# Ledger of designs, part 8: VHH binders against WD repeat-containing protein 55 (WDR55)

Target 1, 353 residues: WD repeat-containing protein 55 (WDR55), of Arabidopsis thaliana (Mouse-ear cress) (o80775)
Amino acid sequence: MEIDLGANAFGIDFHPSTNLVAAGLIDGHLHLYRYDSDSSLVRERKVRAHKESCRAVRFIDDGQRIVTASADCSILATDVETGAQVAHLENAHEDAVNTLINVTETTIASGDDKGCVKIWDTRQRSCSHEFNAHEDYISGMTFASDSMKLVVTSGDGTLSVCNLRTSKVQSQSEFSEDELLSVVIMKNGRKVICGTQNGTLLLYSWGFFKDCSDRFVDLAPNSVDALLKLDEDRLITGCDNGIISLVGILPNRIIQPIGSHDYPIEDLALSHDKKFLGSTAHDSMLKLWNLEEILEGSNVNSGNASGAAEDSDSDNDGMDLDNDPSKSSKGSKRKTKSKANTLNATNNFFADL

## First folded at step 21 (VHH)

Design m4 (from k6 with Y109F)
Fold by OpenDDE, last read:
Structure m4 (fold): chain B 353 residues (1-353), chain A 123 residues (1-123)
Amino acid sequence: as target 1 above (353 residues)
Amino acid sequence: DVQLVESGGGLVQPGGSLRLSCAASGFTFNKYWVSWFRQAPGKEREFIGAISRTGGSTYYADSEKGRFTISRDNSKNTLYLQMNSLRPEDTAVYYCAAQRRYFIGYPSFYDYWGQGTLVTVSS
């Protein structure tokens, strides 16, 4: 299923227990969409969250609140039920905030366009940690809960590991010419996978972050702008060619396509039950993919390929039958004039500046 | 200093072809999406198309699909626009732009702009 959001979305997140998806939009709005088993998306709420673009969204407090981050350098908490503003940190960062992740039940991490990472206590509404390991935009973050370590990727071509217990940057990878655009932890915490600008997936062994242990290049030359962990062995990629793919890790392979957009992929998220994959692109479209159906259909096709090797040698000679018949019928070419709805996307967005 | 310099503009007859170039300098070109825009006299600037960092992906406005082709050579830090079957309506100043992040076709996300090159399609 899909819906036009009316404006481009930077980030999406699914509610942790209900069929609700949130989107942060270029115009500063936060949208909530309900989806159902009948594959319909309905906008439940529209909130003007920020004056500038809403670049990241995360459900917190078991889905009772949504935190949004903006180009206006602020972080906002919104009540999901009422749409009311709960908290507003006007100067959360010195630069545009572009990334949010959940860290613990009571903490979130934010990243900005200049490489600053902050950890926030959602109860105290205060910054508990700040890390400045990067010299370019934060592109991705993921948290290893067991070790209390935040893995961060940046446009500066490096990965960093921030230890929340010690409040120190523990390690940083060597500089690469390629931007690191996305990151996930897989294989039960043993591997870190990073997407890059040229489509290479870099695999790092946990604890050895100076250099990658392996490279997967089958997605090249398209940048991997989004990575989403499906399970310990499979991840989902969003690339600049608009293609969403299921990828296996060790052994590294493209398993299958999941879907596509007409524009580059911007963000990916999984529903709480992993039945749906949400995706956004460089257009105003939100797509929800029935991941369960997509994955089940692939298993059925693999099972039927094994049965056909029965060597039925049977020679059967059978006969000639001739039969003839004729008839001509002139099926009428109904010219269905598909009215090309000229979506005059008058992006009048700039008229009010 | 960061520069984008368009070239190849000029006078062309209807039905003719023209190839524009945009030379980039002063920044890491292969880290940027690059796009072509145009602005006709008295009209708003319009998006023509974009090409990804590696050149692996291209996107075009619907109006220009099939007539225009965007390519890039990262070894030369150069963006190209091949224009075929030119029409009087294609008369405009053509701009090259580079963006590091976010949505293609949105002028506000482009970090760098060229000065433009004039293309005139006239009999």
Scores: ipSAE 0.931, ipTM 0.967, lowest interface PAE 0.5, mean pLDDT 92
Fold by ESMFold2, fold request of step 22:
Structure m4 (fold): chain B 353 residues (1-353), chain A 123 residues (1-123)
Amino acid sequence: as target 1 above (353 residues)
Amino acid sequence: DVQLVESGGGLVQPGGSLRLSCAASGFTFNKYWVSWFRQAPGKEREFIGAISRTGGSTYYADSEKGRFTISRDNSKNTLYLQMNSLRPEDTAVYYCAAQRRYFIGYPSFYDYWGQGTLVTVSS
């Protein structure tokens, strides 16, 4: 169910096919934990990956290796089975590296504290693209595989679309007064959802990135630091009030709470089979939430016959549903309407502590 | 240039109350978490609590047990600390600090620090 990591973790990622979860810690360590269906959580390995904080972590190569990024500007690849260093890019960025995502099976993207985004070929271990669209830290990235476009959000209040085929920044949104903190692609690639520092979700229609098409304000005033796609109609939010919520998109509503930490949420991830949600926060805790049990009785309908979409359930891989058979919405709006009102009232609950 | 200026410190009797203020200038205040720290003579600087950028969430060190309340007014670029039921062990220099990102409570993540205001609790 949960374990004290002994230090705060910046990020987590789940192994793509086995019951392992990785966390990158403020002290530069990489931890690997094994979990089972009884929700037991046991540390399998501890690696001294970096000299400074480990800011991001991602499994690559079908889970055979882990890539970590650090405030020391480096990117490291570690062999999962041995814990040994496979590759070390000592000066991968000129500034602290704070984000990583999987792009294709052989490429990853990294973002730094000053707005630089780089694309790396994991086989050749080389940088294939560099994008400098932003004047402030990179806050989130997500990938549209059909069009080979990377959607990037930044503390500069803008979203950009970086075209990997042309190696050019194709679009950039109008400035938002609030920082953009998180991003996902939903609705079979038709919508891009951004979390903001004031708690508003901004909804952009694909291809119309100058201004959002809709706003969802019910999470305000608590920043939405983490977003995770559950399916094409629902996402999971992690907010700076420590609350983790299931949120429906078009129709927009808070469906139900999922869990909480006593401190702000830092990162979220889904297990390979979507049975567990992993969360980290400013409390040194790694928590795994059993989604099947928590969402039981919500009248979830798994109505899309396609099974292939479930295999793309990583927060990066969920972007690729346009390439795979889709998974339909499972909302239960009527059941959770009163809960949404209660959740709005409790958004400030921790302010009384 | 960036400034954080604490005020409101002074001498107070045990059981009394004080309200500290921290005036901010030179940066976009509402984009920062702001926090209070204190340092008693001969002791390490310790975290008291933090308030989110919008004021929507407040967090306190476990030792503070509801005696202290942090608030902010973004229209005035000001952070406040209301201290009640003061004890002699609360005697310290109180600092405000601002951080844009990363974990609350870790001094190395704070971008800006005030010079401090002395609070003395004694008869």
Scores: ipSAE 0.756, ipTM 0.895, lowest interface PAE 1.1, mean pLDDT 85
Fold by OpenDDE, look of step 21:
Structure m4 (fold): chain B 353 residues (1-353), chain A 123 residues (1-123)
Amino acid sequence: as target 1 above (353 residues)
Amino acid sequence: DVQLVESGGGLVQPGGSLRLSCAASGFTFNKYWVSWFRQAPGKEREFIGAISRTGGSTYYADSEKGRFTISRDNSKNTLYLQMNSLRPEDTAVYYCAAQRRYFIGYPSFYDYWGQGTLVTVSS
């Protein structure tokens, strides 16, 4: 299903327990839509949230509130039921806010256009942490809850790891000429995957963030602007060619297309039950894909390819071709002994990190 | 200094073809989407089309689909517009523009603009 929002959308998010989806629009509006499997999207609410573009949207407090971030440098909390403003952090950042994620039940992270990341307590409505590791816009963030670490990507071509326990940046990748545009954590926290401007997925091993451990290039030359984790082995990509794809990680492969827009993909999100995928693009369209149906259809086509191994028992009569014997040659012995010099140097390099 | 310099404009007969070039300097060209716009006398500036950073994706206004082709050479920091089957209505100043982020076709999101080159289609 799809709906014209009336304006281009930046970010979308699904309610954590009901069939609602929120969209932040270029004109500063926040829209809420109800959806059903058998029905069209219906707009339930329209709120003028910001004076400038609403770039990021997240449900918080078990879906009772929506937090929005804007080019006006503010963060706003809106009541989902009434549409009333609950809190407005004017000048939350010094620059336009580009992205928001949920960190914990009471904590969110925001990133701005100049590389600043802030952590917010939603109860206290205060900034608890600030990180300034990047020199360009924050393009993506994801949180590792077990280690309390925030992974951040930027237009400066680097990935950083921010430790919320120590309030320090622990690691930053080497500079790449390619912008990092999106990020997810896969394989039970063992891998970090980044989308880039040229379509390459960069795979990092957790704890080794200086350089990537692997590269997946099959999506090139189209930029991967959005990444969404489906499970520990599969992610969903949104690219600048408007194509949404299901991708396997280790083994790295494009599994199948999910859908497309007529314009570049802007954002992706999953419904609370993972039955629906929402997508926005550089148009005014919100599309909801029935992910359950799409994935079930792919399993049926894989089952029918196994049946046609007809055992053609071709009795290939092994003609006995006889052919010939020849020769022996002997060649020689030479012994040379050279000495196994033992150099033992046990240099214990790994101790001090 | 950042510059976008359009060239290749001129007088052409109806049904003719023209190739415009836009030379970029002073910024990292391959990190930007680049687009063509045009503005006829007394009219608003209109979007023609855009090309992605790598050139892997192109988008066109519906009115220009099939007649115009956008390409880029990142090694030369140059954007091109091939125009075929030109009409008197195509008479305008043609602009190249570069944007790093956000939505294509919205003039407010473009970071850099050229000075434009005049194309006149007349018998």
Scores: ipSAE 0.920, ipTM 0.961, lowest interface PAE 0.5, mean pLDDT 91

Design m4 (from k6 with Y109F)
Fold by OpenDDE, last read:
Formats: structure tokens, C-alpha cells, sequence
Structure m4 (fold): chain B 353 residues (1-353), chain A 123 residues (1-123)
């Protein structure tokens, strides 16, 4: 399904539990759209959030609020139900804010056009951390919760790792002439994948961030402007040619196309249940792709190609080799019931500050 | 100093062809999307088309699709516009522009602009 937003969207995000998608628009508006598998997208709310472009959107507080970031250097929190402004952090950054991510249940990170990253407590509405490792625009961020580390990419051609426990930049990659445009963590935290301006995916091993360990070049020459993790082995790419692809990581391969836009991809997001993929481009269109249907349909077409094994009648010359019956001792399969201890890791992020 | 310098403009007859060039200097050219715009006398500036950083993707306005071709040579820091089947309505000042990020075709997102080159299509 698709809808014309009436203006170009910079960023989208899905509600964490309901069929609602938010879009930040070039004209400063925040839109909320309800969707259903059997229905078209319907605009539920329109809010004038900012005077300048709304460049990033994230649902917070279990979807009760939405945070927006703007070219006006501000961050705004809006109540999803009422559309009312909850908080407005004027001058949140010195430069245009272009990126937001959720870090914890009560913490978000923002990035700006000059390379500054800030961590915000959403309850206190205060900045807890600031990192200035980059000299160009922040292009992407992702958070490793287990290690409390923020991975950041920039137009300066570097990746940085910010430790939120120590409030320090612990690593930065070597300078690359190619801009890093997007980033995800894959393979259960063992790999960091970066999209670049020339279409190369750079693979870093966790803990070794100075140089990449591998390169995947099959998407070249189209820039990978958006990366979205589907699972530990597969990611979704959005490229400057308007194509959205499913890509496997180790082994590295393009698996299949998911969809396309008539213009370059701007942003990608997954629904809470991963049934839908949302995409925006350099036009006013929001598209929702039924991922479940797309991925299931690909499995059906792979099954029918196995049928034409021609039974070549190879003549079974019966050589009689002798049957010696050696005695298979029945080893006893002890079923050890491993109790799955559900570690409720309530990451009390602020307890040690 | 950052510069974009258009060249190749001039007088051409209807049905003729012209190739414009835009030479870039003073910035890292291959990190930018580059676009062509034009402005006719008394009209607003209009988007013609854009080409991606590597040249792997091109986009055109519907009105010029099929007649105009955009290309780039990053080794020469040069953008090109091949114009075929020119019409009197194509008479305008043609501008090249470079943008680092965001939406193609929106003038406010372009970081650098050329001074323009005049193309006149007349019998």
C-alpha cells in the first residue's frame, strides 16, 4: 500500500504495538497514519511540530509519545493521542538535528549535521552525554544494549564507538574517502555493517573498528543510504536508485528485491511485528510493503524448480560386497531439560551515574 | 574557493543539439549529488535532472525525459548535460548545482551553484 503525504518525508517510525506509522515532513509537520492489511493508509493526525523540516521521528514511552528532531536545532515531544506538545527542547543542538534513535526505554540519542551526538533522558528531559568525535554530519546510529555502546557513522568517512558507561569515545575507524551513510549491528553483536556512498557494505568485527574485516560490493555503484536489520543474518538496504533489497550477511549476497521507488530511498522502518516495511523516498510517497507476503512468495517459487531431475537409468551392476553385521551399541540419550532462565535484564542505565 | 562553472551555452536552431559542461573545483565532487536547473526569462527556476555521487543513478523531470541526458566524470570533476531536439521553449539560463544530502530538485538543499550559461533556441 502507498499514500501521498503531500510533502517529502525525512524519517518514519512505527508504533511499537499498534498499526500506526509516523512521518516527519519537509514542511515541519508530523503525520500519523493508521494502516491495516486490508485497508489503505489513513491519516489519523497532522501536527505542525516544527517551523523547519522535521528530519527524524521516534516513538517513545511505549508509543504514548513521539519525539521529533528538526533543522531548527530543536527536539520536540508530542503526545500521540492528543497531538499536544509535551516538551520542546529549543537549541537541543547547535546545528540541525538529523537523526534520532531509541537507546533505552527512557533514553534516546540524537545526531546533528556537524557531528555532535547527544544522549537524552526522556523523563528528565536533559542531556546526559555528549560526544564530538566526528567532523561532519551524523549519518547513522545504532545501539548495543549489552555493552552500552553507541555506534555512530558520519559523512567524515569514519565510524565511532561511544561508551555510555564511561562517557568516552572508545574507538574510531580510520578515515575513508567514502562517506559512511548507514549502520547496523548483526550476527548477535559480532559484526557491524556500514553502508557507503559507492554501494559497498563494510563489515567490521566487534572490538576491531580501525579497519573493516570484509567488503560486500554487489550493491555498487548505488549508495546504501539506509540499512535496516531484519534478523541476525539478513538486512534490508535502501539505495540511491530507489531499490529496496533483502541482503544476507555471511554469506554475503543479495537475496531478493523487496520493492522500489521512483526516487532515491530516504528512510526505512519495520513495523512492531515485522510484517510491514515502511519506506520513503525523495518524493512525497510513503509505501508499506507486506514483508510476510513477499518473503513467503519467494519460498514457493524455489520449491518448484526441483522437479525435472531426469531419471537417467544408470545400469545397477550389482557387485555383491559382503554384509559383515557389526553390533550398533545403543547409547542412552539423556534429555537434559535446560531451563531457559528468562533474564529480565532491566537495564537500569542510570543506576551507576 | 568552491566553484561551479557552466560552459557550452549559445545559440542553436530548433531541432539542434547542445552539450553543456559544469566544471567543479574547491570541494570533493564525488561526495555530491549534482543537478541541472534552468530559468527562462520571467519564469521560476525549474529542475531538469540529477545524477548520483557515482553516476549510478539519474533522475529527470518528466518534461525533459528522453531529450536530455545527464552524465558525470568524477576524474575530471565535471558534470554534463546533453540536450537533443531543442525547442524554443528550452531557451533559458542553465545552472549546475551540487548537494551533499537530502532531496534532489529542491533548491534549498543545494550547497553550491554555478553562475549559469545561456542557451538560446531560435530560428
Amino acid sequence: as target 1 above (353 residues)
Amino acid sequence: DVQLVESGGGLVQPGGSLRLSCAASGFTFNKYWVSWFRQAPGKEREFIGAISRTGGSTYYADSEKGRFTISRDNSKNTLYLQMNSLRPEDTAVYYCAAQRRYFIGYPSFYDYWGQGTLVTVSS
Scores: ipSAE 0.928, ipTM 0.966, lowest interface PAE 0.5, mean pLDDT 91
Fold by OpenDDE, fold request of step 22:
Structure m4 (fold): chain B 353 residues (1-353), chain A 123 residues (1-123)
Amino acid sequence: as target 1 above (353 residues)
Amino acid sequence: DVQLVESGGGLVQPGGSLRLSCAASGFTFNKYWVSWFRQAPGKEREFIGAISRTGGSTYYADSEKGRFTISRDNSKNTLYLQMNSLRPEDTAVYYCAAQRRYFIGYPSFYDYWGQGTLVTVSS
């Protein structure tokens, strides 16, 4: 399904538990749309959130609020149900804010046009961390929760790793002539993948960020402007040619196309149940792809290609290797009562600050 | 200093062809989308088309599809516009522009502009 938003969208995000999708628009508006598998997208809300372009959107607080970031250097929180402004951080950054991500349920990260990254407590409405590792615009961020590290990409051609526990930049990659445009963590935290301006995916090994360990070039020469993790082995790419692709990581391959726009891809997001993929482009269109149907259809076509292998009856004379029946020693069934310790790890991360 | 310099404009007959060039200097050309615009007398500036950083993707306004072709040579820091089947309505000042980020076709997102070159289509 698709809808014309009336203006170009910079960023989209899905509600974490309901069939809602939010879009930040070039004219400063925030739109909220309801979707159903059997129906068209319906706009539920239109809010004039910012004076300038709304460049990033994220649901927070279990979807009760939406945080938006703007070219006007501000961050805004909006109530999803009422559309009311909850909080407005004027001059959140010195420069235009380009990107937002969720870090925790009550923490977000923002990046701006000059390479500044800030961490915000959404309850306290305060900045807890600031990182200035980059010399150009922040293009992407992803968070590794286990290690409490933020991975950041920039137009300066570098990747940085920010440690939220120590409030320090831990590492930064060597300078590349190519801008890094997007980033995801794959393979259970072992690999970091970056999209670049020339279509190359750079693969980094976790802990070794100076140089990439591998390069995947099959998407070249089209820039990879958006990356979205589907699972530990597969990601979704959005490129400057308007094509959305499913890509496997190690082994690196283009698996299949998912969809396309008539213009370059701007942003990608997954629904809460991963049944839908949302995409925006350099036009005013929002498209929702039924990812479940797309992926199931590909499995059916792969199954029918395997059926034409003619059973050449090679009479392989099975030599009767004498399976000597080695004696099954009766190992004693120790009933280890596995006490299911329900580790309610309420990570009270901010309790000790 | 950053410069975009258009050339190749002039007088051409209806049905004729013309190739415009835009020479870029003073910035990293291959990091930018580059676009062609035109402005006819008494009209608003209109988007013609854009080409990606690597040249792997091109986009055109619907009105110009099939007649105009955009290309680039990053080794020469040059953008080209091949115009075929020219019409009197194509008479305008043609501008090249460079954009590092955001949406193509929006003049406000372009970082650099040329001075333009005049194309006149007349019998």
Scores: ipSAE 0.928, ipTM 0.965, lowest interface PAE 0.5, mean pLDDT 91
Fold by ESMFold2, fold request of step 22:
Order: sequence, then C-alpha cells, then structure tokens
Structure m4 (fold): chain B 353 residues (1-353), chain A 123 residues (1-123)
Amino acid sequence: as target 1 above (353 residues)
Amino acid sequence: DVQLVESGGGLVQPGGSLRLSCAASGFTFNKYWVSWFRQAPGKEREFIGAISRTGGSTYYADSEKGRFTISRDNSKNTLYLQMNSLRPEDTAVYYCAAQRRYFIGYPSFYDYWGQGTLVTVSS
C-alpha cells in the first residue's frame, strides 16, 4: 500500500501500539496516517510542526505524543490525539537537528549536522547529557539499554560509544575510510552493524570498536542509507538504488528483496507488530510492505526462539556482552500461496558453501 | 578552491544534439552526487537529472525523460550531459552541481555550483 505525501519525507516512525504512522516532511509538516489490514492509508492529521524541514520523528509516552526535530535547530512535542503543541525546545542544538531516537521511557537522544549529540529528559524538558565526539553530521544512533550506552555514527567515518552512566565518550573507532550512514545492534548485543556510503556493511564486535571484525560487500556500490533490525540474525537495508533487502548477518548474505522505490531510499521503520515495513524515498512516497506475506518463504516465524547459546565466535574479555532474547514475530493474516515470487518460495540469492 | 566548470554549450539547431561537460576540482568528486540543472530566461532553475556517486544509478526529471543522458567519469572528475532532439524551449544556461547529502533535485541542498554554460536552440 502506498500514498503520495506531497513532499519528500526525511523520517518515519510507527505508533507503538496502534495502526498509526508518522512522517516528517521537507516542508516542516508532520503527517499522521492511519493504516489497516485491508491495505488502506488515510491521513488522519497534518501539523505545521516546524518552519524548516522536519528531519526526524519519534513517538514517545506510549504513543501519546510525537517528538520532531528540524533544520531550524528546534525540537517539538505534539499531542497525537489533538495535534496541539505540548512543548517546544527552541535552539535545542546550535545546528540543524537531523536524528532522533528513543532511549528510555523518559529520555530521547538527538544529533545534529555538526556532530553534537544531546540526551533529553522529556518530563523536565532539559538536556541531561551532551557528547561532542564527532567532527561531522550525526548519521545514526542506537541504544544498548542494559549497559546505558549510545552507539553513534557520523559522516566523519567513525562510530563512538557514549556512556550515559559516566557521561563520557567511552570509545571511538578509527576512521573507516568511508562515511557511516546507519547503525544497528545485532546478535544479542554482540555485534554492531554499520551501513556505509560505498555500500559495505561494517561489523564491529561489541567492546572492540577500534576496527571492524568483518565486512559484507555484496550491497556495494550502493550506499546503505537505512538499516533496520528485524531480529538478532537479520536486518533490512535501504539503499540509494531504491532497493530494500532482507540481509542475514553471520552468516552474511542477501536473503531476498523486500521492495523498491524508483528513487533512493531515505528511511525505514517497522510497525508495532512487525507486520508492516514502512519506507520513504526521494519520491514523495510513503510505502507500507506486508512483511508476513513477503517473507513467507524466508521463515519469518522461525525467529520466535532465542537460545541461551554462548561461545558463538570466541568470547571476548572486558566488555558488557548484553545477551538479549530474540524477539518473535506477531501473528498476522495469512495469504495464500505466493505463486509469483520465487524468492518467497524458499529460494535465496546465495548458497553458503 | 572548489571548482565546477561547464563547457560544450553553444548554438544548435532544433532537432540537433549537444554534449556538455563539467570538470570538477578541489573536492573529492566520487563522494558526491552530481546533477544538471538549467535556467531559462525569466524562469526558475530546473532540475534535469542526477547521477549517484559511483555512477550506478541515474535519475531524471519527468519532463526530460528520454532525450537526455547523464554520465560521469570518476577517473577524470567529470560529469557529462548528452542532449538529443533539442527544442527551442531547451534554450537555457546549464549548470552542474554537487551535493553530499539530502534529497536530489532541491537546489538548497547542493554544496557546489558551476557558473553555467549557455545553450541556444534556434533557427
């Protein structure tokens, strides 16, 4: 299912419990869409959130509010039910704010075009941490909640690990020879995967952040502008050739395509039940992809179990390892046989030798 | 100094062809999307098309599809525009531009601009 937003969207996020999806647009608007199981997308609300582009969007407070960030350096909170402004942090950063993530129930992280990262208490509306590890735009962030560490990637070609307990930058990688564009934590907290501008995925072992432990080159030369964790073994990539792919990590392989746009991919998000993947691109489109139907041939349902297995690729000393259980897929309406898609019929692009 | 220098413009008859070049220096060419724009007298600057950093993907404005071809040679730091079946309405100053980030086709997102080369389609 898809809809023309009327303008390009920088960011997309799904409501944590209901069938709403939010998009932040280049013209400063925030759009809310309701979707349902019959593949309809209907705009429920349009809010003029910012005077300049809305660069990032995230639901907070169990989906009762939406936080947006903008090129105008501000962060705004909007009430989902009424569309009214709840809070406005004018001059939240000294530069355009281009990224947001949820950290805890009461905290969010923001990153700007010059490499500044801030942590905000959403109840007190105050900055609790500031990290200045990077010399170029913040491209991605992800949070390890059990160790209270934020992993940050930048156009300066490095990642950093910011420790929220000590309020200091604990680690920073060497220059990776390319811009880092996206980041996820995988393998029960043991691996950090970065997408790069040349299309290589860089795999870092947790705690050993000076240099990557592995490289996956099969997406090259197409930049990996968006990464999304599906489960502990699989991620979803969005590339500048418009292709969205399911990718396995250790063993590293492209499992199958998921979908495409005719223009470069900008952002990806999963619905609360993981039934839909949302994508935006340089085409003003919001597309929702039914993952349960698309991935029937890739055993999406087999991701329910998480073993307490240890000793995968020799253990390392001296760092928080953070084993987390794998998340299971939620149930969904089953489609009939997937006659027209060989990749959904248990084929794969590569065989492991 | 960053420099983008267009060349190859000139007078051409309707139905003719012309090939423009844009030579880049002073920045890492293969880290940038590069694009062609044009501006006819009295009109706003118009996006023609863009080519990805590696040259693997090209994108064109809907109005120009089928007549123009964008290519790049990263070993020579050069962007090209092949224009075929030219019409008098193609008369404009043609600009090359480079951007590191954000959406293609939006002039405010481009980091560097050339000075332009005039293409005149008449007679």
Scores: ipSAE 0.707, ipTM 0.874, lowest interface PAE 1.2, mean pLDDT 85

